# VHH binders against Probable cysteine protease atg4 (atg4), part 23

Target 1, 320 residues: Probable cysteine protease atg4 (atg4), of Schizosaccharomyces pombe (q9p373)
Amino acid sequence: MELMARFLERYLHFAPTNTEPPGTLIWFLGHSYKIEDSQWPEKFLYDSFSLITITYRSGIEGLENMTSDTGWGCMIRSTQTLLANCLRICYPEKQLKEILALFADEPSAPFSIHQFVTMGKTLCDINPGQWFGPTTSCSCVARLSDQNPDVPLHVYVARNGNAIYRDQLSKVSFPVLLLIPTRLGIDSINESYYDQLLQVFEIRSFVGITGGRPRSAHYFYARQNQYFFYLDPHCTHFAHTTTQPASEETFHSATLRRVAIQDLDPCMIFGFLIRDEEEWHSFEANQKYFADIVQIFDSEPQPVETHDDFVLDENVEDHL
Short names: E, the ipSAE of ESMFold2; O, the ipSAE of OpenDDE; V2, 0.75 times the mean of E and O plus 0.25 times the DockQ between their complexes.

## First folded at step 11 (VHH)

Design s1 (from p6 with D110Q; framework vhh_surovatamig_d1; at its last look DockQ between E and O 0.01; V2 from the best seeds 0.00; counts 0 for: pae O 8.6 > 2, placed apart)
Fold by OpenDDE, look of step 11:
Parts: sequence; C-alpha cells; structure tokens
Structure s1 (fold): chain B 320 residues (1-320), chain A 122 residues (1-122)
Amino acid sequence: as target 1 above (320 residues)
Amino acid sequence: EVQLVESGGGLVQPGGSLRLSCAASGFTFSSYAMTWVRQAPGKGLEWVATISGSGGSTMYVDSVKGRFTISRDNAKKSLYLQMNSLRAEDTAVYYCARGYEDWFGEFLSQYRGQGTLVTVSS
C-alpha cells in the first residue's frame, strides 16, 4: 500500500523522534515493543497503521435528513473503530473487505451509522444528529450485535458501577466483547486511577479505549509511559457502500498521535475480548490490577438504571 | 519561545533563481523536520518541501521537483530553499514551518514564520 509506505517513511525519517528514554516499552493492545533508541520501532509503526480507523463520512444516503456525520458522529465512529479491530483480532481469517462491509455507510449494514442512529433513538431517545455518550454507544453495539447473529461476537456491557456479573456472563457464548463505560474523574482523570489505567494496556484481552478526549472521542490503542496513542475519527471521507466502496486507504490513519494522561478526558469505554473460558480466567485473575475500573460479582443484587450524563463535542486534533 | 524568521524573497524574472533562508530559535532545531509552505494570492496554503531533522531525507511537491532544493544547517539552526527555474505560478508568500503535513492534506505544524514574498514576473 502506497500510503503505508509513505507513513513508514515519514515516521522513520521525518517525524519527531521518540522523546521517552531508551529501555521503555510501548504497550500495544496487550503486547509490547521495546524501545532501544530515539526512533520509533518499525513494527509499532506498521501495526499502528494497520489498525482499522473508521472516520467521519460524507455523501451518505438514507441517513434521515443528513448526508454526513461530521460534527456529531465521533463517538459512534470511534466505537465502530473499536469493534472493527476487535473483530479483526477475533477472526484473523476474515478478509478486511468483509469486516468493513459490516460498517458500510448504508442502512442494511449491521453496524452502519444508520443502524447506530436508529438504535440510539430507540434505546435512549437520542435524535438523529446528536452526539452519543459512552453508555449509549455500548448499548447500541450490544443490541445491534444481538440483532445480527451472523456476526459471531456477543457483547456484554458492564453496568451498575462498572460491574460484570458472572451469572449473566455465563449465559453468553464465547467469543464475547466486554465493554465497560466509565468515568474516572470529573474534569480530568483522578490520579488514583493512573496506575490502573496504565495497567489495562498490558492485559492480553485488551482491545482499546473509546473516548478519552475533552468532550470528544478517539480510539486509544497503545501507550508509552504516560503517553497514549490514538486514532482520530475527525477526518471526513466519502461514504463507503457496497456499490461504491471507498478506498482502503481511507480506513487507515497516516498520522501518529499521542496525548499525555493528564490531558485525557475521564469519560471512556474500555474494551476486552474474551474468546474462551481460559481467557476469562486469565482476565479474572488480572482484574485485581484494575479493580476500580472493572468490578466482577457473582450476581446483580438489584436492577440498576444506566444513564449518559454528558454529551460529546467536537475537538481539535493533537499531533505528535 | 519558538521563532522562525524567513528571508530572501523578492522579485525575479521567469527562469530566474532565488534562495530563501529561515532562521530558527527557541527549540532543538535538529530534532524536528522542517517544511516550506507557500500561499499564492487567492489560494490556500500549499505544501512545498520537507526535510528530516538530520537532513538525510527530503520530499517535494510534484510541481517543484527538479527545480527546488530544501536543505538545512543544524549548527546554524537554519533552513534553506534553493529555487531554480522559477515560474509565474511559483509566486507566493513562502513560510518556514516546524513539522510536516499529513497525507490527508492537513499541515500539522503549529509553528510558522511571518513569511517572505516571492514574485515571479516578466
């Protein structure tokens, strides 16, 4: 891919060097790269570029009275990004075009912007063109997954204080995507959560964070020390449809972006992919390292209503 | 404070040559790629050329390839643009900038000089 070659060339030769000291690790969705000098590891760059990024789109047909999600769709797009990459990890034998088809900008696609908008209205009474919150986004993904049994992935959304209940999870077949909508502070992330937030990136089942920017949403996939790398959905491309597929290049980020932990927004969705019982036990065993972010109980004591207490706004891109 | 100061602009005939300079201060010059951009009258900002921090790699917009050469002197904290075989369409304010543009057409630099005017006219 020409764009990938350019990306690699740029960040190997033109982009600012890594400012963190040699010997540090970059954690990338549960695995790590060793930093030996001030250069970015080529494999890290390659893997970063290779991630699916779903951004704003224009020229969309059948989306109520709108033709674009520019300006309001960032949480949805970042959530799509998380889900797409989760599916790629879960089913590496699937072709990229097959995965992308699930997110096509047409009403019939299972996880299209159309379906999100419809589901948001149905589940949470959100009008078309309004921003989604973390809880709403998670609920939409879960319901859309349930409506499409041909997509072999179940979604479990943590509720009631970021709690996972074993009796509920036992009723769901593997593989299952755990989504944990959470708020780790008021204006910023409380420092008491810093270590746990760093730790989640080291968990093998970790598949990323959605949100995390002030009043906007990105997809966070890697960290080095207290810097977090993310994909930004705020670039608008032409709609991707079955009859008019968008270029594959539009589904990759040609820019490396990071932000310091101090500058993260406390509203986030954590994603973990559990593919079998062994991975569940591993996850449960490691839960102690981030117990304030994800809680595990045997059963739900009583029904709890979930709420989205905030609306996302558009944000300015921060680049390395 | 980051400062970038361009110089060397002026009036030149078609086919002529100019050499632009940029003096940088307020940051570790060799740690950053440097870029020339230009803005023609009534047009948007256009990327022209980028050079790596070490100076080992360069990139150019197609319209200036073979005519323009970007270079740098890290000891002097200076960036240069040698412009040969100038054309009327090269007329613009030329800016020195820290950083580069992405492949989606967005210039990522937050630091840019005041610019120097280059006018190519018979």
Scores: ipSAE 0.013, ipTM 0.298, lowest interface PAE 8.6, mean pLDDT 88
Fold by ESMFold2, look of step 11:
Structure s1 (fold): chain B 320 residues (1-320), chain A 122 residues (1-122)
Amino acid sequence: as target 1 above (320 residues)
Amino acid sequence: EVQLVESGGGLVQPGGSLRLSCAASGFTFSSYAMTWVRQAPGKGLEWVATISGSGGSTMYVDSVKGRFTISRDNAKKSLYLQMNSLRAEDTAVYYCARGYEDWFGEFLSQYRGQGTLVTVSS
């Protein structure tokens, strides 16, 4: 890959200093790299630069009276980023261009911003251009994934806050993407979650965190101690369409970006990809190490029946 | 122009040894990790081993650990694979490639050679 090699050459020439001591681990989507010296491990750089990054686009056709999502679409783009990388893991036989086509900036693409906007209005009464919060994002991903027969992926959104119910999950086929929208504090992450948050990055099924506040959402994929590496959707490129695909470079970041845990927004969606029964059992066995972020129960308590003949979905802020 | 030329393949008996070489030109060899991949008859590409640009870090697929050794000589711009205790299942075309296999397990490097055939049979 010439692009990844050019990214590596450029980054090593101008790289920020790695100040963590030798022997420190970097955790990347449930796998680790050990620092051997003061330089970044080359494999970590390659892996980071290989992640799909979906950003703002301009020149978009068919998006109501808008031609760009700059300034309002970052949660959608960060969620697309999580989903795109998840699909690459699920379907390694598919070429990158096949995955990127699913996210083309056109109405016919199953995970386009057009589809997110339409689904956000349908499911959550979110007007186009309005903030797309975590709950809306999870609901949209689940419905859009159900509608896409070409790359089957069941999306299970946590119930009653952060709960996963075994009896509900047993009724679906793998692969399953678990999405847990949650809030780990008021203005910043409550310190009681710190250890659990660090543990999440060590879980093999972990596929990242999408989250943040309006105009400041990101996708987090790795950590080193209490520093978290993320992909930034706030760059604007020309629209990617099936007939005029955007350059591959616009779907990658050649820069390591990181933020300290104290500066993380507590509003998050946790993603875990479960591809088979073995991965489920491994996830289950490790859930105790982040029990306040994800809970697993055998069955959901029976709800009190309610009827709502006039409102199926209210406009809600997706701030959990 | 980037060029990678593999050599050293051939027919060997099970338990035998071969040393593969890869001559590199057209780029700053020491700045890049280098990889061996292989393709058995009728199968896809399989990652075998990777060595960092400096030569300080090596990685191997489990099936070859303890039998294969990847090395490089940056002064000679050459990559090597010492293959010992060869087995029939090691029969493949071996390719020298620039870079790492990506996170998703996909071989994406455009810069690989034409390959050298290793056949392990009695």
Scores: ipSAE 0.013, ipTM 0.412, lowest interface PAE 7.9, mean pLDDT 84
ESMFold2 (binder alone), look of step 11: mean pLDDT 81; pTM 0.833

Design s2 (from p6 with L108Y Y111V; framework vhh_surovatamig_d1; at its last look DockQ between E and O 0.01; V2 from the best seeds 0.00; counts 0 for: pae O 13.5 > 2, placed apart)
Fold by OpenDDE, look of step 11:
Structure s2 (fold): chain B 320 residues (1-320), chain A 122 residues (1-122)
Amino acid sequence: as target 1 above (320 residues)
Amino acid sequence: EVQLVESGGGLVQPGGSLRLSCAASGFTFSSYAMTWVRQAPGKGLEWVATISGSGGSTMYVDSVKGRFTISRDNAKKSLYLQMNSLRAEDTAVYYCARGYEDWFGEFYSDVRGQGTLVTVSS
């Protein structure tokens, strides 16, 4: 209780100023908080803190000739963050330690940085220590999920830009994570996409966005009007392994961060969790509100082309 | 485009005072915590002070507590650092940065200015 109080106090002190008027809603992974005054709702802060955040790690063994992913692993870590929180939402009965074990910094963990690096090389010829793009990240998650049937989650990656094909999806069992790699502009997000981008946060199946910052990747989980809240992977902690588990606190962010829609990078991965047929129908029904972000067709017209057209430059974050 | 421009640096004697300014543009200034960092010759970057978006909260590195004051004017989109009782060890390039320290003591900064040189010498 004392720790939480201290946490909230610190959150409030160094969080961005809530400049939005009372009555505004904060959308948080498909649900909403009502702002009644100029303060942040405590529940919103608590829920933000409770999210899993997977950041850079040091002291990693067995990672080629590297011991850390600092400086290149931000897309991978943000993607892990999305996947971890997706699993948490999908299986609330699972213990946190069980979920975190899937992402341990050891070769045997199914979604480890090791597995991502290996898969990136195999699928996309990305050399160890190089930045991942959104398409590469999605492909890796999908393949790693397929290789681990004990993880009860299928992954479907949109193809040919942002298309979901019904005939392909029908072959996949629920629950399924939809990943949509997309680019909503050149240097910035085109204003024509603003409404749709805002709308995705109101979708019940929404489980976050990876990417979205200039030359960097973060996990976006909430919005208030045109401000987007995100988790930052650029803090380096010691490796988490089965034999040497990291402190649970290293998997939570005690800093509230937001960015305006105008300052977002247009390259993003959208995540949606579909747990059954009913949720799929709901998703299809709502797709019209963000049809330029996600398209749905009956079948694929031609072979899938994998395009990873950009490389993220990691922001130089000085740990002072 | 997000920009931070520092000013106010110069040569000062030990025990003297100096006030640094930072002009911000290209983003909603009041929505972000702001930070001063410094880099002494031959040393790495060092965190100096942070102020919340509203200006209601401040933090300082121990070595400058009681001597330095961070403040901001959101209407003017400006950040300030009042430096009193300056010492030789305060000699550094001072940078204005968008960012803050989190609960775990880690500092985040995504934008930083070109810096202003402060030299404390007799």
Scores: ipSAE 0.000, ipTM 0.236, lowest interface PAE 13.5, mean pLDDT 87
Fold by ESMFold2, look of step 11:
Structure s2 (fold): chain B 320 residues (1-320), chain A 122 residues (1-122)
Amino acid sequence: as target 1 above (320 residues)
Amino acid sequence: EVQLVESGGGLVQPGGSLRLSCAASGFTFSSYAMTWVRQAPGKGLEWVATISGSGGSTMYVDSVKGRFTISRDNAKKSLYLQMNSLRAEDTAVYYCARGYEDWFGEFYSDVRGQGTLVTVSS
């Protein structure tokens, strides 16, 4: 409570002004705020500052011969950020400190960097200190979430790049976090995706985007026209452990950060949280507005087996 | 400049009634949840009641449920607390506060008025 009031006061002295005209909407995780004048709505500021930001840490013990993830862990930290905020939505009765304990920088915490590194080695042969790509991050989150029954959340990673199969989803219980790793261009986002990317932020199930290249991953949670607001994991704080908890301030951003769409990295993981059947049907009904980013099918085609050069392609494919 | 000015406090007998008012200015009143908090002599602040921006949702601390009614008039930019069946433990300075609900449903208040004293005694 007091921390948020201090963030607002600090912001008023050091933050950029809004550059868009009155009447412009800001879309924050599927909800909108209308700009009444040149000022940021105070509700938007409080909502933005309330998001958990998990950043690089130093003084980490038990991470083999390393004591920090500075320079290599930002995809892990951005993925932790998405997951932490998703868990806060799923379990509003849990205190912030309970959620943060799940991400403590110690081997026993279920979503620690230690667990990501171990799982990355096990599933994807990624050695400690190597860059985690979007696919590795999604696979690790899915496995780690399955192993933690105390805060149930099924993570469904899209198949064949961006496909979600209804028959596979029907076999799991809500809540479900859909993760869609995809690439929307080579060096920058291809302009053909611009409108769809904007539409994603208007979807009620949307819980953010993690994206970037080595040392440049971020978590994106809001947009205003073609400007995207993000949380930045690239600052380093002392490790958060049960015996030496980090200050709450180190888990929140005190400033707005934004980037224009042409400056976004095209490597992205889209996150959507589906908590019940009604939310699933709403997501389905709106998928047409971003059909090149997320595809939904009834069932995954079985591979066609053949011994000649003619192969029937039963899968939807993405050539990113 | 956000301003909240409370009025309507006073001395009242146990079992009596009192109506508090809060005049708001300097912000779009209807966009904000509004809250009454109170501070008994020598004690910390206690949340009493909250009303949504539209007035459609209300919440109360258990000790006042059924006795107090929070309401608002958005046209007049005014917040009210109707206090019935008053008890000695209701003696406090009552403050009007502007509130926020953050994205996760956590409630905060960021500004309060000067307060109005309610004394309940024989």
Scores: ipSAE 0.088, ipTM 0.525, lowest interface PAE 5.9, mean pLDDT 83
ESMFold2 (binder alone), look of step 11: mean pLDDT 82; pTM 0.829

Design s3 (from n3 with S57Y Y111V; framework vhh_surovatamig_d1; at its last look DockQ between E and O 0.28; V2 from the best seeds 0.00; counts 0 for: pae E 6.0 > 2, unsure alone 64.8 < 65, grease 27.2 > 24.2, SAP .74 > .668)
Fold by OpenDDE, look of step 11:
Structure s3 (fold): chain B 320 residues (1-320), chain A 122 residues (1-122)
Amino acid sequence: as target 1 above (320 residues)
Amino acid sequence: EVQLVESGGGLVQPGGSLRLSCAASGFTFSSYAMTWVRQAPGKGLEWVATISGSGGYTMYVDSVKGRFTISRDNAKKSLYLQMNSLRAEDTAVYYCATGYEDWFGELLSDVRGQGTLVTVSS
């Protein structure tokens, strides 16, 4: 019998009660679920469970003088989570194990914690074991993608005031992942951005948000009204390698978690997947609904220096 | 040994009805979500419907909503699919399986039966 099926049933058994009124919608990466009663849509629960969750790992070999990313790797892991789910969406024909192999906890894996640490040092002079900020994380993903052409996904990072430049994007082939590191307030999200933040979840190309917690990072994938659902990387599992693969269930969240918009940290990365010209046009057409989060221009006027914002991981490790 | 045996398939005219059954053995039936999937000629596996272990929750692919009903009898370890208002596009081999098709289109199960053929033709 499939172990995952048992795990899924367990997940469903412990699902929290829906406290929102009937008639509302849940937006899940641009898809909507109808709430007809006080219960969660079952498909939403199953789909939430099916998302890849890449968490802290222990027993890692070849990671400088460290054996774990517990306590500092939350931004990296959440970014890996976003990228993994993006790849699954982009290439549904690829097996799960093939996708997970790209994120294996070994130096040779293209999007391993090792590669992120190395790239962070190279690009941003971040020492091993230090926390990543959103900008650093985006830069690492972009460079790692460039170094691995066998992974057919280009990454475009907004570098200047959350701006996408058409002339730069035109030089990139589809599919392309747009990453927009942004800050929507100082201590909390400015209320002026609330509507736009809600709106991005309704965009077809939306593939999630990384960050969004005080001094920590999660992966946000869905919302109901002003509640945002997230995957939490702060559970430590044993390392996943080619020779010693981790159990598949360690890549799924066993709990449904949400947070209110008022409790979100304003430092976030927005992800959008554009797979062809038509999807780009659709994205551009819808950009007006979240114009303060993502800006689109023809060309970059002048080079702008990017600043790395550090995200401190002060969360306690969860044991599942 | 886990076994799933589908039955009830056959030839039916458009607008007709069929009821498929699946007999399960070799596992705690009530503890698992059950799914119907189908494979049309020349096409891949398609998710049709899922029912939770308790039977309290049901899900359907959009194309069969309002026409198909998934149900189960845990005492009899049986899964059912009532198919009404059948269409030509419903022609397929239908399989019962444990688990659920995930967000990415993968069936979260390695167990399904041999299938039963449903042919909808005038």
Scores: ipSAE 0.464, ipTM 0.746, lowest interface PAE 0.9, mean pLDDT 89
Fold by ESMFold2, look of step 11:
Structure s3 (fold): chain B 320 residues (1-320), chain A 122 residues (1-122)
Amino acid sequence: as target 1 above (320 residues)
Amino acid sequence: EVQLVESGGGLVQPGGSLRLSCAASGFTFSSYAMTWVRQAPGKGLEWVATISGSGGYTMYVDSVKGRFTISRDNAKKSLYLQMNSLRAEDTAVYYCATGYEDWFGELLSDVRGQGTLVTVSS
């Protein structure tokens, strides 16, 4: 009971007070809880606490001339968080320590920050230490997952914007993680997306959103009305390695954090985990409620020959 | 001195019934949700059932739904599991624990005591 008491005390002492009246719902990865009093439902706290949170690390070896990702790695860490929690769902027989080993801060770990940095340079020409955007993050996850046969998970990144193609998906075995990188507005989320964003959290296959801007990326897992709960990667802990594992506490949130929809960054990656045909059919049946976030088609359009209608550039020289 | 002591296990034929008990001491029992978990030979821990602190909310793993009933008596600081229509696959050591199962089906709290063995055999 001492372990539970320490974790729960952190949640209770630092958690914000619930602002919504009894009877409102919290939506957590497609599951709901009803508020019955002014306090958070205890089950919601336990479920939130159970999520893996991967954060900045220091004392990292083998990362070129860097020893920490503090200040530049939050999109990578939030993406690792999404992937780690997804793998826990896919492989419930594996112990937490086995999942965390895949994300160790060492070159040999298949989903390490080392592997993300190397893959980001290879696929997207992102120099080590630079901001890791949503497109780079999705491409890296997909390639790194393909390279790790010991923990099978096919990652399908949306094509042509936000499109998923049935003929491409039919060629891979479950489980499949769908990643949809998109921008829901210019500086803030456009109100036309609000209802769809809320609906996404009600979908059973939903495994979260990784999103944000440089130095401000997070993993979002729950919502209550227009408040969104997130895991914060911006705490720095000592590196987690196979020979010197980090404390388990460094992989769990110490408090609930939330943000109003008006303050969300519009740059997002939506994650959906499809473990079998029944989950696919359920996802498909619900897609109409968030059709601007993801689209589903039978097959990818064939490239067409196009001749761009352009006006020749007028040569204008600036005279000094 | 937090203690949880399980009892009521034994040998029973398929289709039979057993009632497990868990005596709690050293903490405010009524303030905590309580959980039964089990470990079959050669397998990992499996969550079985959870009951809220007040007793008003219960949850069960699908394999035991309709056959097992979790209950508690807060005055006696006791947790119970009524197990009916027992099957061979219910053979396991049953443990009493505080708290809820997490989102991934794991317990955040440690199991307490030695547990109580239930054997379902013809």
Scores: ipSAE 0.066, ipTM 0.518, lowest interface PAE 6.0, mean pLDDT 83
ESMFold2 (binder alone), look of step 11: mean pLDDT 79; pTM 0.807

Design s4 (from q4 with S31Y Y111V; framework vhh_surovatamig_d1; at its last look DockQ between E and O 0.01; V2 from the best seeds 0.00; counts 0 for: pae E 4.2 > 2, grease 25.6 > 24.2, SAP .677 > .668, placed apart)
Fold by OpenDDE, look of step 11:
Structure s4 (fold): chain B 320 residues (1-320), chain A 122 residues (1-122)
Amino acid sequence: as target 1 above (320 residues)
Amino acid sequence: EVQLVESGGGLVQPGGSLRLSCAASGFTFSYYAMTWVRQAPGKGLEWVATISGSGGSTMYVDSVKGRFTISRDNAKKSLYLQMNSLRAEDTAVYYCARGYEDWFGELLSDVRGQGTLVTVSS
C-alpha cells in the first residue's frame, strides 16, 4: 500500500497529461472509467500501477550460456505479464508473492524464462536467446500450463489464424485462457480492423494484448478513444528467485504510456479469460463485434499446423 | 516522425547566461513530461531537470537548483532551459528528452535529440 501510494505520488506529478476531452471513457480490461475533467481518475492510475509488470532480468542462473534476457526476451516477458495479470484476475485471493513465484527466474518455476526457452526449442526449434513470435509464445504458455496441473488455468490457443473450435474447447475445464495470435495488417493495422480492435477492450473477459509495437512487444491493458495504454518490459532488473526475491517495486510500472492506434504493430496476441459456461456464452454473443479478430467454429475441418511466421525484434535499450 | 531538435548552445563566460530551446514534432507534446539531460566530456549522461506535461511541476538536480529554470510552451511544442550563473562544470552537450526519471532513477525516455553544446570558459 505504501509502495502504491508512492507510485501514485509520482504519477500525480509527472505522468502524462490527459489530453482527451471530458466525457470520454477509459476501458481497462473490460471495465470503464469516466473522465470527468482533464485529470486522470485516481482509480485508473492506481489500477494501472497495481498491474504486474514482468520485465527483463539480469543475473539469471541456469539459463544456458546467458545471464540475462535483455535484448531478446520482450515477447516472453510481455506474455508472462499477460498471464500473471490473468491469474490475478482469476484468483484475487492469491497473494502477489504466490503469483510471482510462478514466474521466478529459476528453472523450477513453472512459467520461468528458463521454461519458455526450453519449450520454445522443443516446440518450435527456437534457439536460446532468440526472439519469440506470437504463435510460439502462445504454444509455450499452453504447454507449460498443461505440464503444471497445480496451476488452475487451462490455456486454449486459436489456430488457423484466429479460430476457436467449440468441440475442442468443450473438452477443457474452466477457467480457460483464450489466446489468439493474429496479424491485423502488414506494416500497420488495417483500418478495417480499427472498430473491432477498440471493441475488444470493452469485452468483460478481455485480459490484454501482447505485442503491438514495431519490432517489439508490450502488454496493452487499456484504451481511451484511439489511444492504447501499455506496460513496457524493456527495463532490466535483477533476477527474482525463491532464495533472492526481487523487491516488489520491480514488478510495477513507474510510468503511464500510451500509443495511438495508427502506430501499433499489427502482430498481436489477444487474451480472454473464461471462468464458466455463462461467461463463455457472453463471449460468444459478443464475438460478432470483433469477428475478424476471433472466429468461432464447431469443429476443426483439417489438421492445422502452427507456424510462427513472424519474429519481433528487440528494441535497443537507450541507457542514459 | 517523432523528433526533438535542440538549439541555443554556445560559448559563454563563467557567470553568464544561456537559454536552450527544444523543438518537438511528430507527437502530442503536451501529453509528455519533458527532461533535459547533459553529458560532460568524459562523463556519462546526467539528469538536469524535468517538467510535467502541463508545466505545473518541475524538478532539478541539486547542482543547478536556483540557477536553471525549465519551462515549456505546449502551443509552440517547445521546451526551454534558462541557465543562469553558469559554471565551468556546466560544460556539456545538453539533450532534450521525452519522459522523466522513474522510481529507480532511470530516465524513462524513448526519444532524445541530437544535443546542443554548452561551453563555459574564461
Scores: ipSAE 0.175, ipTM 0.633, lowest interface PAE 1.9, mean pLDDT 89
Fold by ESMFold2, look of step 11:
Structure s4 (fold): chain B 320 residues (1-320), chain A 122 residues (1-122)
Amino acid sequence: as target 1 above (320 residues)
Amino acid sequence: EVQLVESGGGLVQPGGSLRLSCAASGFTFSYYAMTWVRQAPGKGLEWVATISGSGGSTMYVDSVKGRFTISRDNAKKSLYLQMNSLRAEDTAVYYCARGYEDWFGELLSDVRGQGTLVTVSS
């Protein structure tokens, strides 16, 4: 019996009904489902349950003096979730087991929590057990991708806040994952971003949002009106290693979880997968629908040479 | 104990029609979407059509739209594929499967049928 069929059977017997009226669209990673009656579309349930969910783990070896990331690792786990689902989209011929091995809880796995922690210490002086923020998470993903050539996925992290520079991106081979760490408000999402945030979910290259604050980071993959569906990393399973793999069931959610836009944390990483030039041109053409979240320019401004006292432009590093 | 048994295949001339059936047992049939997939000689599996558990929603691969009709009878635990205006490229072994193709293109349920061969040839 396949796992998703078991999840659907359980869900149909015990889950709450949809609260939005017939005719409402659900947007799932750039694709839509229409609500025809008061029930969730079966395809939407199947697709939601098939997503990889990477959560806290216990019994981890080789993580300094710690054996678990419970309570501090949720941004890392939500970022791993985004990356794992991105890789499944990018390489549909790879078996699930092969993708999950890249995230094994052991030092040798390219995107293990060990590799994230080591890279976070190297780049940002983040000690094991400390919170990983969006900027640190993006930097770690980019460096880990560069260091592991057996994973053919390049990562471009937005510059100067939320900017993508065409001349820099043109030097990167496809497939490329665009990561845009940003903050859409101070304590909550500023209402001026609401429409653009909704539009992002309609973009075909969209592979999700990782976002939140300490102990409350999640991976967001779908929306219905101003409700956002997410995967929750805040449960603990035993460590997954190549010699002692965790049950596949521990990498999936059997429930739908959603949150209203008013309750979203403004601290987010947006992910877009660009697999070829046609997808780049499509993304570029659609950027106008979320222009305050992602900006595209031809080239990065350079500091004026210092033989004069004035400066026309000043470069600013990402301030997330 | 899940069992799916396909029938109704055969040899048909181009432009002809066939109706495939799939008898299901060992699970609550009406709870699950059902899918037809096919495998042409020497090729991989191709998704053909899916119908929701209630029968209210159907989806088809573009190459069969307007020619094939998926349907189900939940009282009889049976899935059907009416194939009209058959073409040579429809030649394949047809399998029924429980569930949808998942988001990543993997068939979610174990395909328990033997398949039924459809040959379209003049």
Scores: ipSAE 0.207, ipTM 0.592, lowest interface PAE 4.2, mean pLDDT 85
ESMFold2 (binder alone), look of step 11: mean pLDDT 82; pTM 0.842

